# Designs tried in a protein design chat: miniprotein binders against a7ua95r516to809. Part 61

Target 1, 294 residues: a7ua95r516to809
Amino acid sequence: ASLSLLSISDLVPDLQFIFFWMSNAIEILYFIQQKSPAYMQTIELMDDKAGSKESLLSATISANEEAMTILEEVIMYTFQQCVYYITKTLYVVLPGLLDCNPFGTEPSSEQCRRAAGVCVCAVCVMPEAVRRVVSVFQTTSDLLQQYQVHSEIQSQMFAYLFFFTNVSLFNQLIDKGPARGWFQRSRVLQIQASVKILLDWAKGAGHNHLAQKFFAKFCSTVTILASPPQQLSQMSWKALCAEHPSLKPVQLHRILTQYQLMAELGPLPIWQPSSEDEAYIYRTVDLLESFENH

## First folded at step 17 (miniprotein)

Design dm15
Fold by ESMFold2, fold request of step 18:
Structure dm15 (fold): chain B 294 residues (1-294), chain A 95 residues (1-95)
Amino acid sequence: as target 1 above (294 residues)
Amino acid sequence: SLRKRAEELERKAQELKEKVEELRREAEEKGSPEEVEELLKYAEELAESAKWLARLAEIALERGDPRLARLLLRAAKILLDLAELLIKEAERMME
């Protein structure tokens, strides 16, 4: 009973039908939006001997508006179904990013073996945990292209997938990090390297702006945790808030607290919250992010 | 049943497309007003779209998604009813 049987590849047949429905609904919606107005203009110019022009025009407007509303519902429904299946897969594979070691991967893949004749590098293949996440994103991208889904909808899909990934990784790090040892310096550097591979994929796929926007909270967290103590200890609370606006005061306070424990630092006056923020560092209800916050 | 409705709407859509094709030939032979040709082109586009929607609904039923099928058939019926209305007006104008 291997969990490897729960990959995105197992869901591709279902996703293909959903993208098929979505793309066809989009095409028909486009016809109604872009081409029907010209036909309606023809109706307006008709010679109306029978007095039927106003009735025909009214029926045409009503039918087009109702059909467009229904097709928009179809597109929304199929979009939500795609997101459901894809995020179900992401939920399974994302935790592995926090546990993997991208620096310790041995170059033993078939890709590395074939490339070894001309060029050798220390890390030829991304860790399996990172590869599984990238595979979900790449498969999604390939399906969207295969079915020629409108670029605006493709952007919305990846915006949500990046949002989901950010919330999932951030919440797990904050919630489970102390018990799992994820705040230790060597682990943070491993997590940072794994996230960079993911961000590099997003950049190469043309989604850099979306990734920067929707990964901001998790990336800020890892950036702070990865900073050398000599560098971070010179940055005030105000400066950290300014550099990391995606972090709520309670979240920044928790991250700095874990950093102090890991680095064996005593209290630092420079990290004391501003008067505006001091009441908010105790709001534990705001510590974890909601999946509904987009 | 929902499957029966999908089959009927696809059949009706094909029948309207064939009727439009015949009427367009007849209108050209008679030298009918240009508005007749435009109404018939519109009806043809609507019937084609409705046919696609009915096909999509049949597939949704085969995959066990009657909610999606009902949405698609509602849209298909709306477009077909409009197409039929346009055809009737075109026929009156050709008379």
Scores: ipSAE 0.773, ipTM 0.941, lowest interface PAE 0.5, mean pLDDT 85
Fold by OpenDDE base, fold request of step 18:
Structure dm15 (fold): chain B 294 residues (1-294), chain A 95 residues (1-95)
Amino acid sequence: as target 1 above (294 residues)
Amino acid sequence: SLRKRAEELERKAQELKEKVEELRREAEEKGSPEEVEELLKYAEELAESAKWLARLAEIALERGDPRLARLLLRAAKILLDLAELLIKEAERMME
């Protein structure tokens, strides 16, 4: 099947097995971690010949350490597999979020996974492009809960997925935004509204802190671009840096430059980078975010 | 084959569990120290965990992931070997 046809629903059967393996491996790892010390203490307290006791204890420690190492590898492997499949799906649906008009009525082309007939859930009333993105996250959440995956792993999963989403959306906006007209105020407002829906979902799902943290860069970019010229032109470089600390100087400079061009503003001395930042605004290598920096 | 190894490990795990049950009865009859029961309990839990790992490995094989299966089987083997050592020590303490 073409990548364009890949949906999260198509991956659910495979993901279920992966989450099953992961959850069970975590449970067994937890057993070893929690129970082994008590049993080792029992061995230590045995009234036996020192050599025999020591050998048994050593063997026990070694076996537990090796088993835990392997189980951690299983957990990491299954985690990576989940991320691989889920991010593949996100890759397909995320561009649609930038093109989405949430203010219009668009018919849903896909059935809500929660729908038994006509569904009026929050996901079903979302614009189709937003719904597709939310569906990926919701499906992931449901699977994690279904298989009772440890909360720490759940948090790590969503942290990574939000990170990935932010990087993807930010890079697309910076790279393709001018050419696609995404820097136009009307389009920016649409993007802002779409992201707000996603963030509201994350809040409702209990991931508000993670979402705020990992979407900060994209949200800052959208916030700047959504600002009226009369407002933004009154903000200094330093003020913008302080208000949007997630943006690197080169990123902020690019955003402002493109904004200036789009809004047909003349040179604005107030947006001039500080002497400290002057060298950094030309570091084009830092312009786009890396998927490897997580 | 990996499948055969998985089946063997499941069988071995079951055998060890049965051995633990037998030894528990003997320990009770002999009035063995509490430490014997603790060792047997540990061995049983390890054997059960190993059995699950072996089953997970079988599923991995069915799903076409021999890498995952090998990892799971390796862990299962380690746990079973430890269980066997604990059982031997328990037997020694009962003598």
Scores: ipSAE 0.790, ipTM 0.934, lowest interface PAE 0.5, mean pLDDT 91

Design dm16
Fold by OpenDDE base, fold request of step 18:
Structure dm16 (fold): chain B 294 residues (1-294), chain A 95 residues (1-95)
Amino acid sequence: as target 1 above (294 residues)
Amino acid sequence: SLRKRAEELERKAQELKEKVEELRREAEEKGSPEEVEALLEYAEELAEAAKWLARLAEIALERGDPRLARLLLRAAKILLDLAELLIKEAERMME
């Protein structure tokens, strides 16, 4: 009950402190990494008076290494906390992305209605379900920028969030899709449009490569499902494997089997897995993606 | 308490910074080697970093994260101990 009401905005105050700690820890780590070698060199060049040089150098190295290790732990800890909070909000809003109709006249959110002018900003024209997902990512981006978090950490954050999103959406689609009618062409096209909006946002935010990489599996699934039967039925198993390398054989087989059922297609020999893949299509353990393998 | 430790580390950091400033003046007056100034500069920067870590730890305590506070204070202590060693070496080199 309480999780359903949790918005990213409610977490911003806590996230701000986490990002603050993270950013400062990174800055101090960077200071140690960049400055300590120069100072150590100075110590190395000092006259060895009574062996004090070696002792001081050893102490300096040891202290810096230990401090850096602790700071890395702080950074990792704060990173994990950020991910924990952000993924909780994603968990709540992501199912809406599969159920939304981006082509429907969803009533403009009350907030956009109050601005007398139709805000034609990309966010305002988004379906509500898509906007909620984008809002999580945008808030994350804004916080990362606000606290000037190192670009590498920003990239890692978005990589993980996109990974999480892909796994969540893929698993939901594969597991619940047939039962919920998400494999119906009309619904698939809605999902495809919604994902495109998200990808367009990611592109605009400078994360195009990461988004393409980490959403590949979900996008491939949606692309296959969105394909007309006449077109897809002409594609061999080998061709589909080659076109969608992000999909494991078991995943592709599942998608095609469900597509076949949905489209009321008879058995298609052309979709028969190769002899090499035949053993893998029964590996049901590999069907759903794991959150742990990142 | 962790709070008292944080306050003590902040105080110690400030004391070390003041000591560095004093020693810089003495080093200048004595015409001490450039290595002395380098050690003092490094000690000062470490003390400043430690001060920030201690402050971050206080904030962590206020936010109810003693684990984070302990990590930050541990790092602060390490940096301050190093700063103190550098200061002692600088003093020795000035003799």
Scores: ipSAE 0.792, ipTM 0.935, lowest interface PAE 0.5, mean pLDDT 91
Fold by ESMFold2, look of step 17:
Structure dm16 (fold): chain B 294 residues (1-294), chain A 95 residues (1-95)
Amino acid sequence: as target 1 above (294 residues)
Amino acid sequence: SLRKRAEELERKAQELKEKVEELRREAEEKGSPEEVEALLEYAEELAEAAKWLARLAEIALERGDPRLARLLLRAAKILLDLAELLIKEAERMME
């Protein structure tokens, strides 16, 4: 019942007001930052017959500084409210990405064939689990555009949403993956395909750079797990660290351990950690990511 | 009452905006210094911003967010007080 209350569609009316306040605060802050200095320069050049110019200029500077501080607080407050509500919705829908099969016969495959009219367009429509995540991102994008929120704030919003998505997916894969069978190669390939759909959405929405940056840890994880054994077994620990700098030593070690179990490989000398990393591969405190790191 | 404060600031902002429009016409008729028009234009924009902030605060109160409303009214008051000061200086210069 609670899951129905966490739908992004149910939150849109509340989010509309929050974006409305945020957008207007940004516009007024922009006015003070960009337009008011010209007026202050005019005050400085005034013919000061009554000797009041210095007092007026001082009052103007003080008022602008105080107003800007308050408006920045408004923007930060409303931004935090948006992120809180959106990520609650995202938390509910993200686990489905790890369980879905984007390759198999899906309930919508028949509708895809009928609607397409051309055989080449009979490829399956986006899996429901992926569609739910994309819907959160798309609704957020639509609201930001509707309220003409400043592009820098839009980028910060998606930076955080992608960060949250990456942390959530990575932590669930690492923590629940052994029990859920998510490290099996066929599952990893399904997960990789589902994430590719998200990355394609981000690229089409103009957020490719942010997605590349903030999905890196999860993408590196699935890339390693999806690698054929004959390819991965030829890569040293040092080479893997260089190829996947987003992964901490404890995380890379854990991923390789799961890969060995899945592929029924024995220990490989080429995967021995470097001497500088050896102390860090057992730091359990560093295994899972914190939602508070950005 | 916080609602009464918001309504009072919005009314005052509208009154100052209307006063500025009158003063800008008078300044043009008198051939007042160029700086007078700049001060009045600045005051008009500040009053309009303050009016809008007060309206945003009223909406925040209707939605049950008095913390947001207080922030918006503090900003509105600051901008409106500055607008009033600029108007007084412009009036002095038009003498």
Scores: ipSAE 0.759, ipTM 0.939, lowest interface PAE 0.5, mean pLDDT 85
Fold by OpenDDE base, fold request of step 18:
Structure dm16 (fold): chain B 294 residues (1-294), chain A 95 residues (1-95)
Amino acid sequence: as target 1 above (294 residues)
Amino acid sequence: SLRKRAEELERKAQELKEKVEELRREAEEKGSPEEVEALLEYAEELAEAAKWLARLAEIALERGDPRLARLLLRAAKILLDLAELLIKEAERMME
């Protein structure tokens, strides 16, 4: 199927196997980690009449360490595969979030997967574009729960997915926003509302802290763009830097420049970068976020 | 083949479990030390884990992931080898 047609539902069968392997590998790893010390202690306390105790202990330690290392590799491999597939689906649906009008007509209740009838759940009342994004995260959550994946791995997965989402949305907004009118106040308010729905979902799913952390850059951008001109024009560069520490100087400068153009504001001396930041505002390489090094 | 190796490991795991059960009975009859039972228990758990890993590897092969299968089989082999060592030590302690 074309990438453009790829949905999370299409990947569920494959993801199920990956989560199955991951979960089982974690369980076996946990077994080794928990049981090995006790058994090693037992071996250590054995009477060594035959001189085999040390060799057995050494073999036990070595075998467990090697097995754990391999299992960790399995876990990381399966983790990476999950992330790969899930991020592909996010890539497809995330642009729709920027184009979404959350104040439009209510989506049809017929799209609820949880009920055969009319569903009034929080997901079913979401705009379609938001619902599609949330569906990816919810499906991921459901699979993690279904296979009882360790909570730490769950947190790591959502951290990465939120990171990916933030980078994707931020880059799209910065790169394509002006051309697509996403910097217009009305559109920004729509984006802000859509993001709020997503954040509310994350809060409800128990990932509030991760969402707040990893969406900070995108949220900061949207917050600045949503600010009334009268308010924003009173904020200094330093104040904006302090309120939005997730933004690099080049990013903040770009946002303010585009805001100025959109709002038809003349040059604002108060937004002039500090002498310290002046060199950084021209670092266009730092303008867009990287998906690397997460 | 990887499949054959998986099947062999699964079979070996089952054989080791059966051996543990046999030795437990003998240990009880002989009044063997508690340490023998501990070794046998550990060996059994390792064999069971290895059996699962082998099965997971078979599934990985069926799904077209030989890389994953190889990792799983390697882990299974390590655990089985350890189980065998523990069983041998248990047998020695029962003499």
Scores: ipSAE 0.803, ipTM 0.939, lowest interface PAE 0.5, mean pLDDT 91
Fold by ESMFold2, fold request of step 18:
Structure dm16 (fold): chain B 294 residues (1-294), chain A 95 residues (1-95)
Amino acid sequence: as target 1 above (294 residues)
Amino acid sequence: SLRKRAEELERKAQELKEKVEELRREAEEKGSPEEVEALLEYAEELAEAAKWLARLAEIALERGDPRLARLLLRAAKILLDLAELLIKEAERMME
């Protein structure tokens, strides 16, 4: 933790080069897509008496198509390199969200919590673990803007970063939660507050729709775990599946099992899986999420 | 040697840009068709893009990324070959 050398600021020089290559490849791709057609139109108007227009047009079309394909590959390659560096940092800082207390004891901490988990005063200080994650997202956003990366690519980058964050937090919670006490209700409420700060950052950064889409699994998990027993015990398996479609049957079953243990509830008939789902609640290969899905 | 290829493509791109400047001067003196100027402008833009791609490839090699450099040089060569073709057509039209 305190001895970790990996921070997003240490990677900025490498990221600057990668964004530099990406932005230049995008610029040249734009030239081919948007400006070269005007030159091709001029070629089409040329006198066909000396040399074949067909040969020149064919060569121009072929060259443009192949160059665009290669430049798209450059953009994808540099995108994946950026994601690699950024997610290496996220991997290191994300586990701290599960252990931190966003409610703190600072003078304005309660006001920040009451304002929907968004700080509304100058003296409110974000918990260190949350700050580290927000710093990765904010630094990424700043670099994307600095190099004038197109908004569509910026959205794709944050879609993947939110996907990675969702998978990382979900897998850590499911895998290490029992041993670390993360299923205790007080801890779940702290985790919920920390995630709300991240969601508020995403909304303020213009990525609300991406966060809603790609944080769904972890948010559903925390929502279920944070639910009062009086409310959750009234919801059938079918109702929970419908309300939380991002959760696979094995995942929902595991979450409910941990909830029962921590809330000291006995088995609930209303939480019996449907006949169709019962075969899937023991499918352990589906319990943890793959980082390759998106 | 990718570094040798990158240096060669950058030199060739600069050479073509200089040739375009010379041909534009000649085309103006001869009163060549307006299509000649359009071909030369296109070739100039392509040569400039190819030069920049070759320079980016050199930087990628300096940072130990030959895969990225190879992609950049492939794109650079394609654009430069097209620029050469356009220049040759412009020269033919100026005859």
Scores: ipSAE 0.762, ipTM 0.940, lowest interface PAE 0.5, mean pLDDT 85

Design dm16
Fold by OpenDDE base, fold request of step 18:
Structure dm16 (fold): chain B 294 residues (1-294), chain A 95 residues (1-95)
Amino acid sequence: as target 1 above (294 residues)
Amino acid sequence: SLRKRAEELERKAQELKEKVEELRREAEEKGSPEEVEALLEYAEELAEAAKWLARLAEIALERGDPRLARLLLRAAKILLDLAELLIKEAERMME
């Protein structure tokens, strides 16, 4: 109940503090890392009076190491908090992406005041379900930029968020897709269009490589399902495996089986798994993706 | 309390910064070696960092995160202790 009401906008105030702590901790850590060697060299060059130099150097090294360790813990902690809050909002909005019709006419966002009338910006023309997902990512991007978070941390954040999104969408599609009609050609094409909008956003935001990498499994699934029967029926199991290496044999087999049922195709010998893969197609434990592997 | 510790560390950081400024003036008057200035600069930077950490800890307390506050205060204390050592060495070198 409470999760359904949670929007990314509601979390912005809390996220701002987390990003603030994280950014400052990174800055201080960087300061220590960059300055400590120079100061240690200064101490090393000092006149050694009564062993004070060695003691001071030792104390300096120890203090810096301990401080850096604590700061790294702060950074890790704040990072985890960000991920926790952002993924909660994604969890709520992601199912809508599978049900949306991107070809429908939906009103523009009232929040977009760029024009006195109907805003026609790229975000405002998006279907509401897609816009909600994009809004989570955009808000995250904006906050990371606002607080000037180190680029490596930004990359790690988006890597995880894309990973989470892919796992969530893939698992929902595989598990619930047949029952919800998401394997029907018309619905698949809608999903494909929605994902394309998201990928285009990621590209525009500078995260194209990460998006391509982490959405590969979901995109492969959608691509197969969107393929015309005449085209897909000409592709062998081996060819499909090669074209979609992100899919496990059990996953590909499930997709093809459901496609066959949906398209009312008879048995296709060309889709028969290889002898090497035959043992793996029955590993149902590997069918759904795990959130723990990242 | 954590709040009291944060306030104490912030005060201490400010005191150390003031001490550095005092010693810089004295070092200049005495014509002290460049190494003294380097130690004082390092101490000042550490004290400033510690002051920021203490402030961050206060914010964490206000936001209801005592765990984060404790980490930040611990780091601040370490930096201040080091700053004090550097200041003492600088003073010794000025004699």
Scores: ipSAE 0.797, ipTM 0.938, lowest interface PAE 0.5, mean pLDDT 91
Fold by ESMFold2, fold request of step 18:
Order: C-alpha cells, then sequence, then structure tokens
Structure dm16 (fold): chain B 294 residues (1-294), chain A 95 residues (1-95)
C-alpha cells in the first residue's frame, strides 16, 4: 500500500458528510435544550378545562428527553466514524516520522547560504513525512471549523488524535527501533526535531495543553534517549520514574536497555528497579500500548 | 423498507408544516388565544426539525449507513408525533 492511497485528501468527501450529520444533530439538540423550555412554559400556563394539560406536558417532556438521547447517540456515532477514518490515515503516515530527517533534505549549508547569506542556519525544513501528518491535523481542524462543530467536541477529537499519535509512535519505536537503528543518537535527535514540529503545530492551533498531556509517553521516551550519558547515568531508577510518570516499569526498563546498548554502557546499579517495580519490568504484555479508549 | 420509511416521514413532516401554516392563519383570523399561536409555532419548529432529520436519514441510506439512518428516523418520528399532538390540542382550543 502506498502512502498516497490513504492520504487525508482522499477521505475529505466522506468526512464532509459525517461532519455534516454531526453538525446538524448538534443544532437540533441545541434547539431542544435551549428553545423548547419556553414553549413548555406556555403549556404549563394553559387553561386546563379538559384535563389534558398534564398529559400534554408529560408527553412533551418525554419526547424531548428521548429525542435528546437519540441525538446524543448520533453525535457520538458520527464522532467515532470521524476518528476511525482519520486514525486510519494517521496509522499509515505516522511511521514515516521515525525515518525522516527534519534538519535538511539537501545540504542545508548550501541552501541557507544562498537564501540568507549564512553557511549554517537553525531552520528545520519540514520533510514530506512530517508534512503528511501535519496535513491530517490541519485538514481535521479546517473541517471542524468549517462545520462549526462545538468546541468541546473539537477538543475531544484532538485529544484522541494526539493520544493515537503518541501510542502509534511509541509502539513503532519500541517494536521496530532496534532493527531500524532508531535508537542511534543521530536518529533520536532527528525524531526529537520532528516531534517538535508537531508540538509547534498543536500550540499554534490552540491545542497546546492537549498535546502536552497526550504526547507525554513518547516525549518522555525521546527525552530519555536524547539525554547525554553523563547526565542520565546520574539518575536513579526512582528519579527516572518520578521524572517520567507516563512510562510503565517494563517500558522504562526497555528504553534504558536500548540506551545502554547504544551508549555502550554496562549495567548500572543506580538503574536497578525498586522491589515493587521489579515484578513488572518483565511484563511484556504491558510493553506496547493499546489504541482503544476504555 | 427503511428507505420507504424515511420518505414517508419526510412527506409527513412537510404535510404537518403546511397544515401548521394554514392553522396559524386561521387562528389569527378567529382571534384564537395566544396559547394556540405558541403551540402552532412549537409544532412548526418540531416538524421542520423532523423533516430535516428524515432528509439526513435518506442521505445516510444513499451512502450505505442504515444504522445512522435508523437513529435519525427514530428522532424524526418522536418529534413528528409530538408536533401532531400539539396540533390536535391547538385545533381543540380553536373550536
Amino acid sequence: as target 1 above (294 residues)
Amino acid sequence: SLRKRAEELERKAQELKEKVEELRREAEEKGSPEEVEALLEYAEELAEAAKWLARLAEIALERGDPRLARLLLRAAKILLDLAELLIKEAERMME
């Protein structure tokens, strides 16, 4: 399967219909919640000469409550469909972040020299792999705004997309990293720079808090791997757990093991797990994260 | 079939809207109580919402999502039944 087969642009027509249904369901739900009470007040004030007022009020309340429940189900269903389609695309494009070079696609000294008159510059060029991921986030943001989707739902959408991104990148790194050389220093620095581009997008889009919360596991992993050996070798297991609470013991243990191999460090006594954590560092069922919300 | 149900609900919603518009003019001519106008306004809003829900369900069926269509038609039916009830009460009050 090629990356172009699952680009977000191929899904836009289907996503437009789903956001259309979601937005309309939200508008009707809002009508019931905000406008219907005034009409119900009128019913309460009616002259009840036939004794039908109480049954009419009861039927109105029941109908409104049932309709609201169903519309909430429509909103949830359409939300889940959007997330499903968007994350299918993310799943295909995210692994490329681990292989790309954000520091430059051509000799950066030559390009920076011509454009700015300086042989070296700090500007990262957005590689195609990062651009594809940013395009998914940006297209999603544009559609949500185009259909004027409620801001709480927009926040929930990006919370899940960032969660999914974090899980996908973490699992790929842990699972394929040794074979792909992703734990090498130069690759870790490139990965760190690519993730920074994503975090900068999230900040500019108004989702900084969500990104900080939901990228924590992957960011912690990259932070540890990017740390100089002199600094990291001075941190105890307990200190590392405290600094990186998003990492499970088996995950931290695996990360440190890969770090030891790449830095050519032997076992360090200071990295000995606590007695409580020692029971968990070999739980391989907990090594990779689940994509499912619970 | 579900598609036939969606078409029926949309047609019914349109019929109720037209009936409400007729009754609102009649109520104004008769000098009916203010409550009658409020009930008819509510029924009109409910019928319009139900019509839109039925149209959304037809689109969902055209795109192969009968689960979404069933949810939308259930909501449309509830709002239409309420609109009919409000119309009947308004008619009774106009006598």
Scores: ipSAE 0.759, ipTM 0.938, lowest interface PAE 0.5, mean pLDDT 85

